# VHH binders against Probable 2-keto-3-deoxyxylonate dehydratase (xacE), part 24

Target 1, 289 residues: Probable 2-keto-3-deoxyxylonate dehydratase (xacE), of Haloferax volcanii (d4gp28)
Amino acid sequence: MHYHQLAVSGERRLTASRDSTTYDLTSADADLRTFGDLARVASIARTSVDRLAAELTEDADVVDDAFVDRHATVPVDAEEIWAAGVTYQISEQAREEESSMPDMYFDVYDADRPEVFFKATPSRTVEPGDAIGVRGDSEWDVPEPELGIVLRRGEIVGYTVGNDVSSRSIEGENPLYLPQAKVYDRCCSIGPCVVTPEDVEDPHELEMSMTIERDGEVIYDDATNTSEMVRSCDELVSYFTRHNTVPELAVILTGTSLVPEQPFDLQEGDHVDITIEGIGTLSNSVTTV
Short names: E, the ipSAE of ESMFold2; O, the ipSAE of OpenDDE; V2, 0.75 times the mean of E and O plus 0.25 times the DockQ between their complexes.

## First folded at step 12 (VHH; framework vhh_nb_b201)

Design n6 (from m1 with Y100D; at its last look DockQ between E and O 0.88; V2 from the best seeds 0.81)
Fold by OpenDDE, look of step 12:
Structure n6 (fold): chain B 289 residues (1-289), chain A 122 residues (1-122)
Amino acid sequence: as target 1 above (289 residues)
Amino acid sequence: QVQLQESGGGLVQAGGSLRLSCAASGFTFSDYAMAWYRQAPGKEREFVAVIIRGGSTYYADSVKGRFTISRDNAKNTVYLQMNSLKPEDTAVYYCAAEGDSPYYSKDAFDYWGQGTQVTVSS
């Protein structure tokens, strides 16, 4: 099923979509307001999220898709969002082009240990429809469309679309500036929903596309497939959780293979749409922070 | 020190009733979902019922309509009322607690009681 979190008149609600019908699960159980709530109960009950949701739909109100679209917020309340880098060959090439130390990225691409880095806190995470940020002290910024892995207590409970907005100029100046290149105000977006593993089936066989509009014109339009990723979701999760106390809810962005060519620079007023097969489209405007 | 102590188990005839209690200490009881599990001889531990913080309850299909889980936060106690008991309900019943912690480690995933034996004779 597809799960949306809604913010309606100051209240949180959880919806589940199945067979072209959307159910307000919160109407069936007022204690289930978020995807995290549902996932928790499912875990305790030793059942799947979808099975539990299916049971709840019998007592749930039906809502229209327009309502969901109007009120959808971040699809999961992740305390931490992390990301992986250099998970695609084209990403490696892109990093080599921008960096003063290109060899280090090559080494990571072929290494046993992946690049996994901290990306965002809740306050830095942007909901669908809101503006992602580009740094005012950065001369070169790009969106990074990525598959998001949704984790509850280190276990994969779903997938979402993510945008790992990044400063290439800052990262390229010095790899040690990675935190500044990746972590800043409005640096990350996730959405529009969470799809459970049962429905995604293979996270490594998903079509992904990104469109960027400026002044009403499409200035970027390209597509890729998660099959090009050289790291598995399980591998990334393993390194994320290894020797680490992780949040109850977390998201891992799996890296990007869609890289706009220079002299492209993401600018205020742009609009970014990222679509992943079977999940949906994450849409954001752009602002300078 | 966290403690969960089950009580109320025993021998009962088929069709009879038992009420289990689990007394909790060492943590903020009201912040936790409380659950019952059971393990029969030679079988895996299975979920029976849960009551979450908000009071909503969920049950295994095998016990729906027969068992009722409830909690008293003032007494730090969770209960399992078991009616219409069947021989297949024979098991060690365990009380468990799961908190709403912002961070997770496997060592802190759940708190468990020592269990109480329930035997239903035919």
Scores: ipSAE 0.867, ipTM 0.948, lowest interface PAE 0.5, mean pLDDT 94
Fold by ESMFold2, look of step 12:
Structure n6 (fold): chain B 289 residues (1-289), chain A 122 residues (1-122)
Amino acid sequence: as target 1 above (289 residues)
Amino acid sequence: QVQLQESGGGLVQAGGSLRLSCAASGFTFSDYAMAWYRQAPGKEREFVAVIIRGGSTYYADSVKGRFTISRDNAKNTVYLQMNSLKPEDTAVYYCAAEGDSPYYSKDAFDYWGQGTQVTVSS
């Protein structure tokens, strides 16, 4: 199923979508208001999230898509969002011109340890439909569309879409500036929903696309597939969890091959849509922070 | 020093009833989900019932309609009322607690009692 977290008149509500119908699960059980609530009960009861949700639908109110869209918030209350870099196979053009690739790129790409780094707190993460940020002191910024792994107690409980907004100029200046390039106000968005693993047959076989509009014109439109990932979701999770006390709920963004090249520069007023097959579309406008 | 102590087990004739209790100490009881699990000889431990922070309850299919979980936050105690008992309900019954901390460590929030034996004679 697809799960959304809503804010309705100051109250949190959880919906589940199956087939063509969306159910307000909180209307059936007022103690289940977030995806984390549902996942916790499912874990205790040693059943799947989807089976527990299905039982609740018998007494749940039905809502339409417009209601969900109007009230959607972040799809999971992740205390930490982490991200990965250099996780997609390079293009056939770049592969044919291997000698022209920077040595630094190959060093990171070929390393045993994947690039896994801290990305965002809840306070730096914006909901679907809200504005993602570019730093006022950055000269070159890009959106980075990524499959997101949703974790409870370090175990995969679902998938979502993420935007790992980045300063390419700050990151490119010095590897030690990575935290400043990645972590700042409005640096991340996740959504629109969490899809459980039961509905995602293979997280490494999903089309991912991004469009960017400026002044009503599409200025970027490209796609890739998660099958291009050279690091598995399980490997990335293991480097997040090993030797680490992790939050109850977390998201790991898994990298991308869709990074707009210069002269593109993400600007205030742009609109970014990221779509992942089987999950949905995450939409954000852009502001300067 | 979290402690969970079960009581109320024993030998019961099929069709009879028992009430299990689990007294808790060492944590803020009302913030925890409280659950019962059971383990029959030679089998894996299985879920029986849970009562979450807000009072909602969930049950394994095998016990729905026969068992009722409840809690008394003033006494820091969770109960399992077991009615219409069957020989298949014979097991050691364990209470467990799980908290809502935003940060998880491997051992922080999963507490278990020592168990109490329930034997249902045919």
Scores: ipSAE 0.713, ipTM 0.903, lowest interface PAE 1.1, mean pLDDT 90
ESMFold2 (binder alone), look of step 12: mean pLDDT 83; pTM 0.847

## First folded at step 13 (VHH; framework vhh_nb_b201)

Design p1 (from m1 with S101E A108S; at its last look DockQ between E and O 0.91; V2 from the best seeds 0.00; counts 0 for: SAP .676 > .668)
Fold by ESMFold2, look of step 13:
Structure p1 (fold): chain B 289 residues (1-289), chain A 122 residues (1-122)
Amino acid sequence: as target 1 above (289 residues)
Amino acid sequence: QVQLQESGGGLVQAGGSLRLSCAASGFTFSDYAMAWYRQAPGKEREFVAVIIRGGSTYYADSVKGRFTISRDNAKNTVYLQMNSLKPEDTAVYYCAAEGYEPYYSKDSFDYWGQGTQVTVSS
């Protein structure tokens, strides 16, 4: 199933979508208001999130998609969002042009240890439909569309879409500036929903696309597939959880090969749509922070 | 010291009733989900029932309609009322608590009681 978290007049609600019908699960059980609430009960009861939700739908109100879209918030209350880099296959052409790529990327690409780094707190993460940020002291910024792994107690409970907004100029100036290139006001968005693994047969076989509009014109439109990942979701999770006390709820963004090249530069007023097959579309406008 | 102490187990004839109690101490009881699990000889430990912080309850299919979980936050106690007992309900019953803590260590464990034996004879 696909799960949305809503805010309706200051009240949190959880919906589940099955067979083109959307159910307000909170209407059936007022104690289940977030995806994390549902996942906790499923874990204790040693059943699946989807089976628990399906039982609740028998007594739940039906809501339409417009209501969900209007009230949707972040799809999971992740205390920490982490991200991975250097995770998509580099073409034979790119390897033959070694001098055009930093040696550091090739070292990480071939190493046992993947690039995994802290990305965002809830306060730096924006909801679907809200504005992601480009920092005012950056000269070159890009959105980074990524499959998101949703974790509870370090175990995969679902997938979402993420935007790992980045300053390419700050990162490119010096690798030691990576935290400032990645972590700042409005630097991340996740959504629109969490989809459970039962509806995502293979997370490494999903089309991912991004379009960027400026003043009503499409200025970027490209696609890739998660089958191009050279690091598995399980591997990334393993490096996140080993030797590390983790939040009950977390998201790991898994990298991308869809990074616009110069002369593209993300600007205030742009509109970014990121779509992952089987999950949905995460949409954000852009503001300067 | 965190402690969960079960009581109320024993021998009962098929069709009979028992009430299990689990007294908790050493943590803020009202902040925890409280659950019952059971383990029969030669079987894996299985879920029986849970009551979450807000009071909502969930049951394993095998006990729905026969068992009722409840809690008394003033007494720091969770109960399991077991009616229409069957020989297949014979097991050691364990009380467990899961907190709503925001961080989880891979080696962390929730709290478990020592168990109480329930034996249902035909």
Scores: ipSAE 0.745, ipTM 0.913, lowest interface PAE 1.0, mean pLDDT 90
Fold by OpenDDE, look of step 13:
Structure p1 (fold): chain B 289 residues (1-289), chain A 122 residues (1-122)
Amino acid sequence: as target 1 above (289 residues)
Amino acid sequence: QVQLQESGGGLVQAGGSLRLSCAASGFTFSDYAMAWYRQAPGKEREFVAVIIRGGSTYYADSVKGRFTISRDNAKNTVYLQMNSLKPEDTAVYYCAAEGYEPYYSKDSFDYWGQGTQVTVSS
């Protein structure tokens, strides 16, 4: 099922969509307001999120999709969002081109240990429809369309679309600037919904596309497939969770293979659409921060 | 230290009723979901019922309509009212607590009681 979190007049609600019908699960149980709420109960009950949701639909109100679209917010309340780098060959090449130390990216790409880094806190994560940020002190910024892995207590409970907005100029100046290149105001977006593993089936076989519009014109339009990832979701989760105290809810962005070529630079006023097969489209405007 | 102590188990005839109690200590009871599980001989432990922090309840299909879980936060106690008991309900019943912790470690442990035996005779 597809799960949306809604903010309706200051009240949080959880919806589940199945077979072209969307159900307000919160109407069935007022204590289920978020995807995390549902995932917790499912875990305790030793059942799947979808199974529990299906049961709830029997008592849930039906809502129209337009309503969901109008009120949808961030689909999961992840205390931390992490990301992986250099998980695609194209990404490796792009990083090597931008960096003063290109060999280090090759080393990571070929190493057993992946690059997994902290990306965002809730305050730095924007909801679908809101503006992602480019740093005012950065001369080169790019969106990074990525598959997001949704984790509950380190276990995969779903997938979403993510945007790992990055300063290529800052990272390229020195790899030690990675936190500044990746972690800043409005640096990340996830959405529009969470799709459970049952419906995604294979996270490594998903079509992904990104479109960027500027001044009413499409200035970037390309597609890829998650099958090109050289790291598995399980591998990334393993390295994220090992020797780590993880949040109850977290998201891991799995890296990018859609890299706009220079002289492309993400600018205020741009519009970014990222679509992943079976999940949906994450849309954001761009602002300078 | 954390303690979960079950009570109320025993022998009952089919169709009868029992009320289990689980007294909790050593943690902030109101911040936890409380659940009952059971394990019959030779079988895996199975979920029975949960009452989450907000008060919503959920049940295994096998006990729906017959069992009721409730909690008294002032007494740090969770209850399981079992009605219309069947021989297949025979098991050791365990109380469990799962916290609403902002962070989780794989080495962290949900709290479990020692269990109480419930035997339903034909």
Scores: ipSAE 0.874, ipTM 0.950, lowest interface PAE 0.5, mean pLDDT 95
ESMFold2 (binder alone), look of step 13: mean pLDDT 85; pTM 0.867

Design p2 (from m1 with A108D; at its last look DockQ between E and O 0.87; V2 from the best seeds 0.82)
Fold by OpenDDE, look of step 13:
Parts: C-alpha cells; sequence; structure tokens
Structure p2 (fold): chain B 289 residues (1-289), chain A 122 residues (1-122)
C-alpha cells in the first residue's frame, strides 16, 4: 500500500491507498496518526504493515486523492536521514570530475565499505511541495534523485523518493567539507509517500526520472533505473546499522545516477520533480539558504 | 531495574475464564505499549494482544472476541481477560513492554516478564 502522512488543520493523519481507494486509517484508530505509529503496532503484533492497514480499512473513512495531495507532508518522521554516495558508476564519474582528489571516489566505489554519511535532521528535511535549499556560499548545486529506504529499528519497512541536494563546489573543493556540502538548511526532501516492500517488490528494478523546470521551461529531463546501483539496499542498511545506535525511524538515501551536466547549477525559482516507479513523484521548489 | 511480573495463570476447564495481570516497575509505564505473548510447548512464541500508549488495542486472530487487553497506568499494570478458553490456548503467557525511543537499542527496547502458565483442560 501507499501511505501518506497528512497535516490537516494541525492534526496529523495517516492514509493508506489500495486499489485506487484511499482510506483515512486515523479515522479507524485515532492513535494511528503516522506511518511510524502503524509500523510500530505491526511490529508488536508480529504482522505486516499492509495486513494491519488492510484490517483498519474496514472501519476507515474513504478520502479523495485530491484531499491527500493538498495535505500531504513528509511521509515518515525520520529522526535521521542518511545517504550513500558513489553507488552508481555515473556518480563516481561525476564526483571524480568535480573533485581535487578524484581517486578517493574510485577507491570507495570498488571498496567493500560504501560511503554512507549523515544527511539531515527533521528540521533540515522539507516536505513535498516545499522548497529545497541551495547554499548561498556555493557556486555549484545540484539535486540528487534517490531511492529512499525507510527503516524502523534498522529494518526495512518501506521505500520513498528522496532528494539529496548537494553543493558540488564545496565538496569538490575538499572532500573533508562533505558535511557542509550535504548538511544544511533545507538540504533534503522525502516523499510523497511510503510504499511497503510488498508493493515495491524489487527496489533494484525501479525506473527513476527527474525533471527540472526553470522559468516555465524544462531544462533537464532524464531517467535511469535503480538496477544500476552497485550497492544493495541490504548492504547499505548493514553499514548504517553496524556499530551504530540507530533511530527508531530513519531513512537512507541510496545515491544518485542522474547528474545534470555542467554548467548546470540549481537556482532559486527552479522546480524539481523526481519520480520513482511504483512510489510516486516528489516535487520541490528551490530557494537559497 | 525493569521488572515485569505476571500473575493469574492456572488450570481452567475449556469454556472457562482467567484474568492475567502484569505488574510493571522500573520504567515509565505510561510511555510504553504493553503486550501479551504466549508460547506453547514445542511452538514459537506468538503474539496475543497489545495495548498501545494511546489505549488502542489489537489482537491475534485466534483470540479476537475472546480476550481483552487493558491497562491501568495508575497501577502500572496490564491485564488480559481471557474468556471462552480453549485447550489450544494452553501456553506460558508473557507480558512485554515496548517503549518509544528516539534511538533504538536492540537490547534496551523490549522488556519481558518471566511468564505465567495457563493450562486449559478439555
Amino acid sequence: as target 1 above (289 residues)
Amino acid sequence: QVQLQESGGGLVQAGGSLRLSCAASGFTFSDYAMAWYRQAPGKEREFVAVIIRGGSTYYADSVKGRFTISRDNAKNTVYLQMNSLKPEDTAVYYCAAEGYSPYYSKDDFDYWGQGTQVTVSS
């Protein structure tokens, strides 16, 4: 099922969509307001999220999709969002081109240990429809469309779309600046919903596309497939969780293979749409921070 | 230290009733979901019922309509009212606590009682 978190007049609600019908699960159980709430109960009950949701739909109100679209917020309240880099060959190439130390990216690409880095806190994560940020002290910024893995207690409970907005200029100046290149105000977006593994089936076989508009014109339009990832979701989760105290809820962005060519630079006023097959479209405007 | 102590188990005839209690201490009871699990000989531990922090309840299909879970936060106690008991309900019943934490540790999240034996005779 597809799960949306809604903010309706200051109240949080959880919806589940199945067979072209959307159910307000919160109407069936007022204590289930978030995806995390549902996932927790499912875990305790030793059942799947979808199975529990299905049961709840019997008592849930039906809502229209337009309502969901109007009120949808971040689909999961992840305490931490992490990301992986150099998980696509094209990403490796792009990083090598921008960096003063290109060999280090090659080394990571071929190494057993992947690049997994901290990306965002809740305050730095924007909801669908809101503006992602480009740094005012950065001369070169790009969106990074990525598959997001939704984790509860380190276990995969779903997938979402993510945008790992990055300063290429800062990272390229020195790899040690990675935290500044990746972690800043409005640096990340996830959405529009969470799709459970049962419905995604294979996270490594998903079509992904990104469109960027500027002044009403499409200035970027390309597509790729998650099958080109050289790291598995399980691999990334393993390295995220090992020797680490993980949040109750977390998201791992799995890296990008859609890289706009220079001299492209993400600018205030741009609009970014990222679509992943079976999940949906994450849309954001762009602002300078 | 955390402690969960079950009571109320025993021998009962089919069709009879029992009420289990689980007294909790050592943690903020009201912040936790409380659950009952059971394990029959030779079988895996299985979920029975949960009452979450907000008071909503969920049950295994096998006990729906027969069992009722409830909690008294003032007494730090969770209950399992078991009606219309069947021989297949025979098991050791365990009380469990699962609390929300921003950061999860596999060793710190779940608390378990020692269990109480429930035997339903034909």
Scores: ipSAE 0.873, ipTM 0.952, lowest interface PAE 0.5, mean pLDDT 95
Fold by ESMFold2, look of step 13:
Structure p2 (fold): chain B 289 residues (1-289), chain A 122 residues (1-122)
Amino acid sequence: as target 1 above (289 residues)
Amino acid sequence: QVQLQESGGGLVQAGGSLRLSCAASGFTFSDYAMAWYRQAPGKEREFVAVIIRGGSTYYADSVKGRFTISRDNAKNTVYLQMNSLKPEDTAVYYCAAEGYSPYYSKDDFDYWGQGTQVTVSS
């Protein structure tokens, strides 16, 4: 199923969608208001999230998609969002040129240890439909569309879409500046929903596309597939959780091969749409922070 | 230190009733989901019932309609009222607590009791 978290007149609500029908699960059980609430009960009851949700739908109100879209918030209350880099297959042409990639990219690409880093807190993460940020002191900024792994207690409970907004100029100046290039106001968005593994089946076989519009014109339109990932979701999770006390709910953004090249530079007023097959479309406008 | 102590187990005839109690200490009881599990000889531990912070309850299909979980936050105690008992209900019953913490540790913030034996004679 697809799960959305809503804010409706100051109340949190959780919906589940299956077969083009959307149910307000909170209407059936007022104690289940977030995806985390549902996943927690399912874990205790030794049942799946989808089975528990299905039982609740018998008593749940039905809502339409417009209502969900109007009230949607982040799809999971992840206390921490982490990200991975250097995770997608390098083309033979790019390997031959080497000058098209930083030398340290190849060091990490070939290394046992993946690039896994802290990305965002809830206060830096914006909802679907809200504005993602570019730093006022950065000269070159890009969106980074990524499959998101949704974790509860370090275990995969679903997938979402994420935008790992980045300063290319700050990151490019010095590897030690990576935290400033990645962590700042409005640096991240996730959504629109969490999709359980049963409905995705193989997270490494999903089409991912991004469209960027500026002043009503499409200025970027490209696609890739998660099958190009050379690091598995399980591997990234293992490096996140080892030797590390983790939040109950977290998201790991898994990297991308869809990064606009110069002369593209993300600007205030742009609109970014990221679509992952089987999950949905995450849409954000852009503002300078 | 966190402690969960079950009581109320024993031998009962089929069709009878028992009330299990689990006294909790060492944590803020009202912030936790409280659950009962059971383990019969040679079988895996299985879920029986849970009561969450807001009071909503969920039950395994095998006990629904016969068992009732409840809690008394003033006494830091969770209960399992077991009615219409069957020989298949024979097991060690464990209470457990799961917190609503934003963080997870490998030492696990979830707590388990030592268990109490319930034996239902046919």
Scores: ipSAE 0.720, ipTM 0.903, lowest interface PAE 1.0, mean pLDDT 90
ESMFold2 (binder alone), look of step 13: mean pLDDT 84; pTM 0.851

Design p3 (from n5 with A96V; at its last look DockQ between E and O 0.89; V2 from the best seeds 0.00; counts 0 for: SAP .689 > .668)
Fold by OpenDDE, look of step 13:
Structure p3 (fold): chain B 289 residues (1-289), chain A 122 residues (1-122)
Amino acid sequence: as target 1 above (289 residues)
Amino acid sequence: QVQLQESGGGLVQAGGSLRLSCAASGFTFSDYAMAWYRQAPGKEREFVAVIVRGGSTYYADSVKGRFTISRDNAKNTVYLQMNSLKPEDTAVYYCVAEGYSPYYSKDSFDYWGQGTQVTVSS
């Protein structure tokens, strides 16, 4: 099922979409307001999220999709969002081109240990429809469309779309500046919904596309497939969780293979749409921070 | 230290009723979801019922309509009212506390009671 978190008049609500029908699960159970709530109960009850949701739909109100679209917010309340880099060959190449130390990216690409880095806190994560940020002190910024892995207690409970907005100029100046290149105000977006593994089936076989508009014109339009990832979701999760205390809810962005070529630079006023097959479209405007 | 103490188990005839209690101490009771699990001899442990912090309840299919879980936060106690008991309900019943924690490690675990035996005779 597809799960949306809604903010309606100050109240949080959880919806589940099955087939062509969307159910307000919160209407069936007032204490079920977030995806995290549902996932927690499912875990305790030793059942799947979808199974539990399906049961709740019997008592849930049906809502129209337009309502969901109007009120949808971040689909999961992840305490931490992490990301992986150099998980696509094209990403490796792009990083090598921008960096003063290109060999380090090659080394990571071929290494057993992947690049997994902290990306965002809730305050730095924007909801669908809101503006992602480009740093005012950065001369080169790009969106990074990525598959997001939704984790509860380190276990995969779903997938979403993510945008790992990055300063390539800062990262390229020195790789030790990675935290500044990746972690800043409005640096990340996830959405529009969470799709459970049962419905995604294979996270490594998903079509992904990104469109960027500027002044009403499409200035970027390309597509790829998650099958191009050289790291598995399980591998990334393993390295994220090992020797670590992880949030109850977390998201891992799995890296990008859609890389706008220079002289492209993300600018205020741009609009970014990222679509992943079977999940949906994450849309954001751009602002300078 | 955390303690969960089950009580109320015993021998009952099929069709009968029992009420289990679990007294909790050593943690903030209201911050935890409370659940009942059971394990029959030679079988895997199975979920029975849960009552979350907000009071919502969920049940295993096998006990729906027959069992009721409830909690009294003032008494730090969770209950399991078991009606229309069947021989297949025979098991050791465990009280479990699962708290909300922002962060988890692989070493994180729920709190478990010692269990109380429920035997339903045919």
Scores: ipSAE 0.744, ipTM 0.901, lowest interface PAE 0.7, mean pLDDT 94
Fold by ESMFold2, look of step 13:
Structure p3 (fold): chain B 289 residues (1-289), chain A 122 residues (1-122)
Amino acid sequence: as target 1 above (289 residues)
Amino acid sequence: QVQLQESGGGLVQAGGSLRLSCAASGFTFSDYAMAWYRQAPGKEREFVAVIVRGGSTYYADSVKGRFTISRDNAKNTVYLQMNSLKPEDTAVYYCVAEGYSPYYSKDSFDYWGQGTQVTVSS
């Protein structure tokens, strides 16, 4: 199923969608208001998230998709969002222009240890439909569309879409500036929903596309596939969780190969749509922070 | 230190009733989901029932309609009322507390009691 977390007049609600029907699970059980609530009970009851949700639909109110879209918030209350880099196969064009890539990035492709880094707190993460940020002190900014791994207690419980907004000019000055390039106000968005693994048979066979619109015109439209990842979701999770106390709920963004090339630069007023097959579309406008 | 102490087990005739209690100490009881699991000889532990902080309850299919879980936060105690008992309910019953915590180590933070034997004679 697809799960959305809603805010309706200050009240949190959880919906579950399958086929053409969406159910307000909170209407059937007032103690199930977030995806984390549902996942916890499913874990205790030794059942799947989807089976627990299905049992509740008998008594749940039905809502339409417009209601869900209007009230959607982040799809999971992740205390920390982390991200991975250098996870997609290098294109032939990028290899032909190798002088533009630092030797350090080629070393990571060949290394045992992947690049995994802290990305965002809840306060820096924006909801579907809200504005992602570009830093006022950065001269080159890009969206980074990524498959997101949703974790509970370090175990995969689902998938989502993420935007790992990046300040490329700050990162380009010095790789030691990566934290400032990645962590700032409105630096991340996740959504629109969490999809359980039962509905995503192979997270490494999903089409991912991004469209960027400026002044009513599409200025970027490209796609890739998660099969191009050279690191598996399980591997990234293992490096996040090893020797590390993790939040009960977390998201790991898994990198991308869809990065607009110069002279493209994200600008205030741009609109970014990221779509991952089987999950949905994460949409954000852009503002300067 | 955290302690969960089950009581109320014993031998009971099929069709009879039994009430298990689990007294908790060493943690803020009202912040925890409380559950019962059971294990018959040669079987894996299986879920029986859970009651969450807000009072909602969930049951295994095998016990729905026969068992009732409840909690008394003032007494730091969770109960399992077992009615219409069957021989297949024979098992060691364990009380479990699962906390709500922002951070989780892969070393478990769930607490388990020592268990109490329930034997249902045919």
Scores: ipSAE 0.714, ipTM 0.900, lowest interface PAE 1.1, mean pLDDT 90
ESMFold2 (binder alone), look of step 13: mean pLDDT 84; pTM 0.843

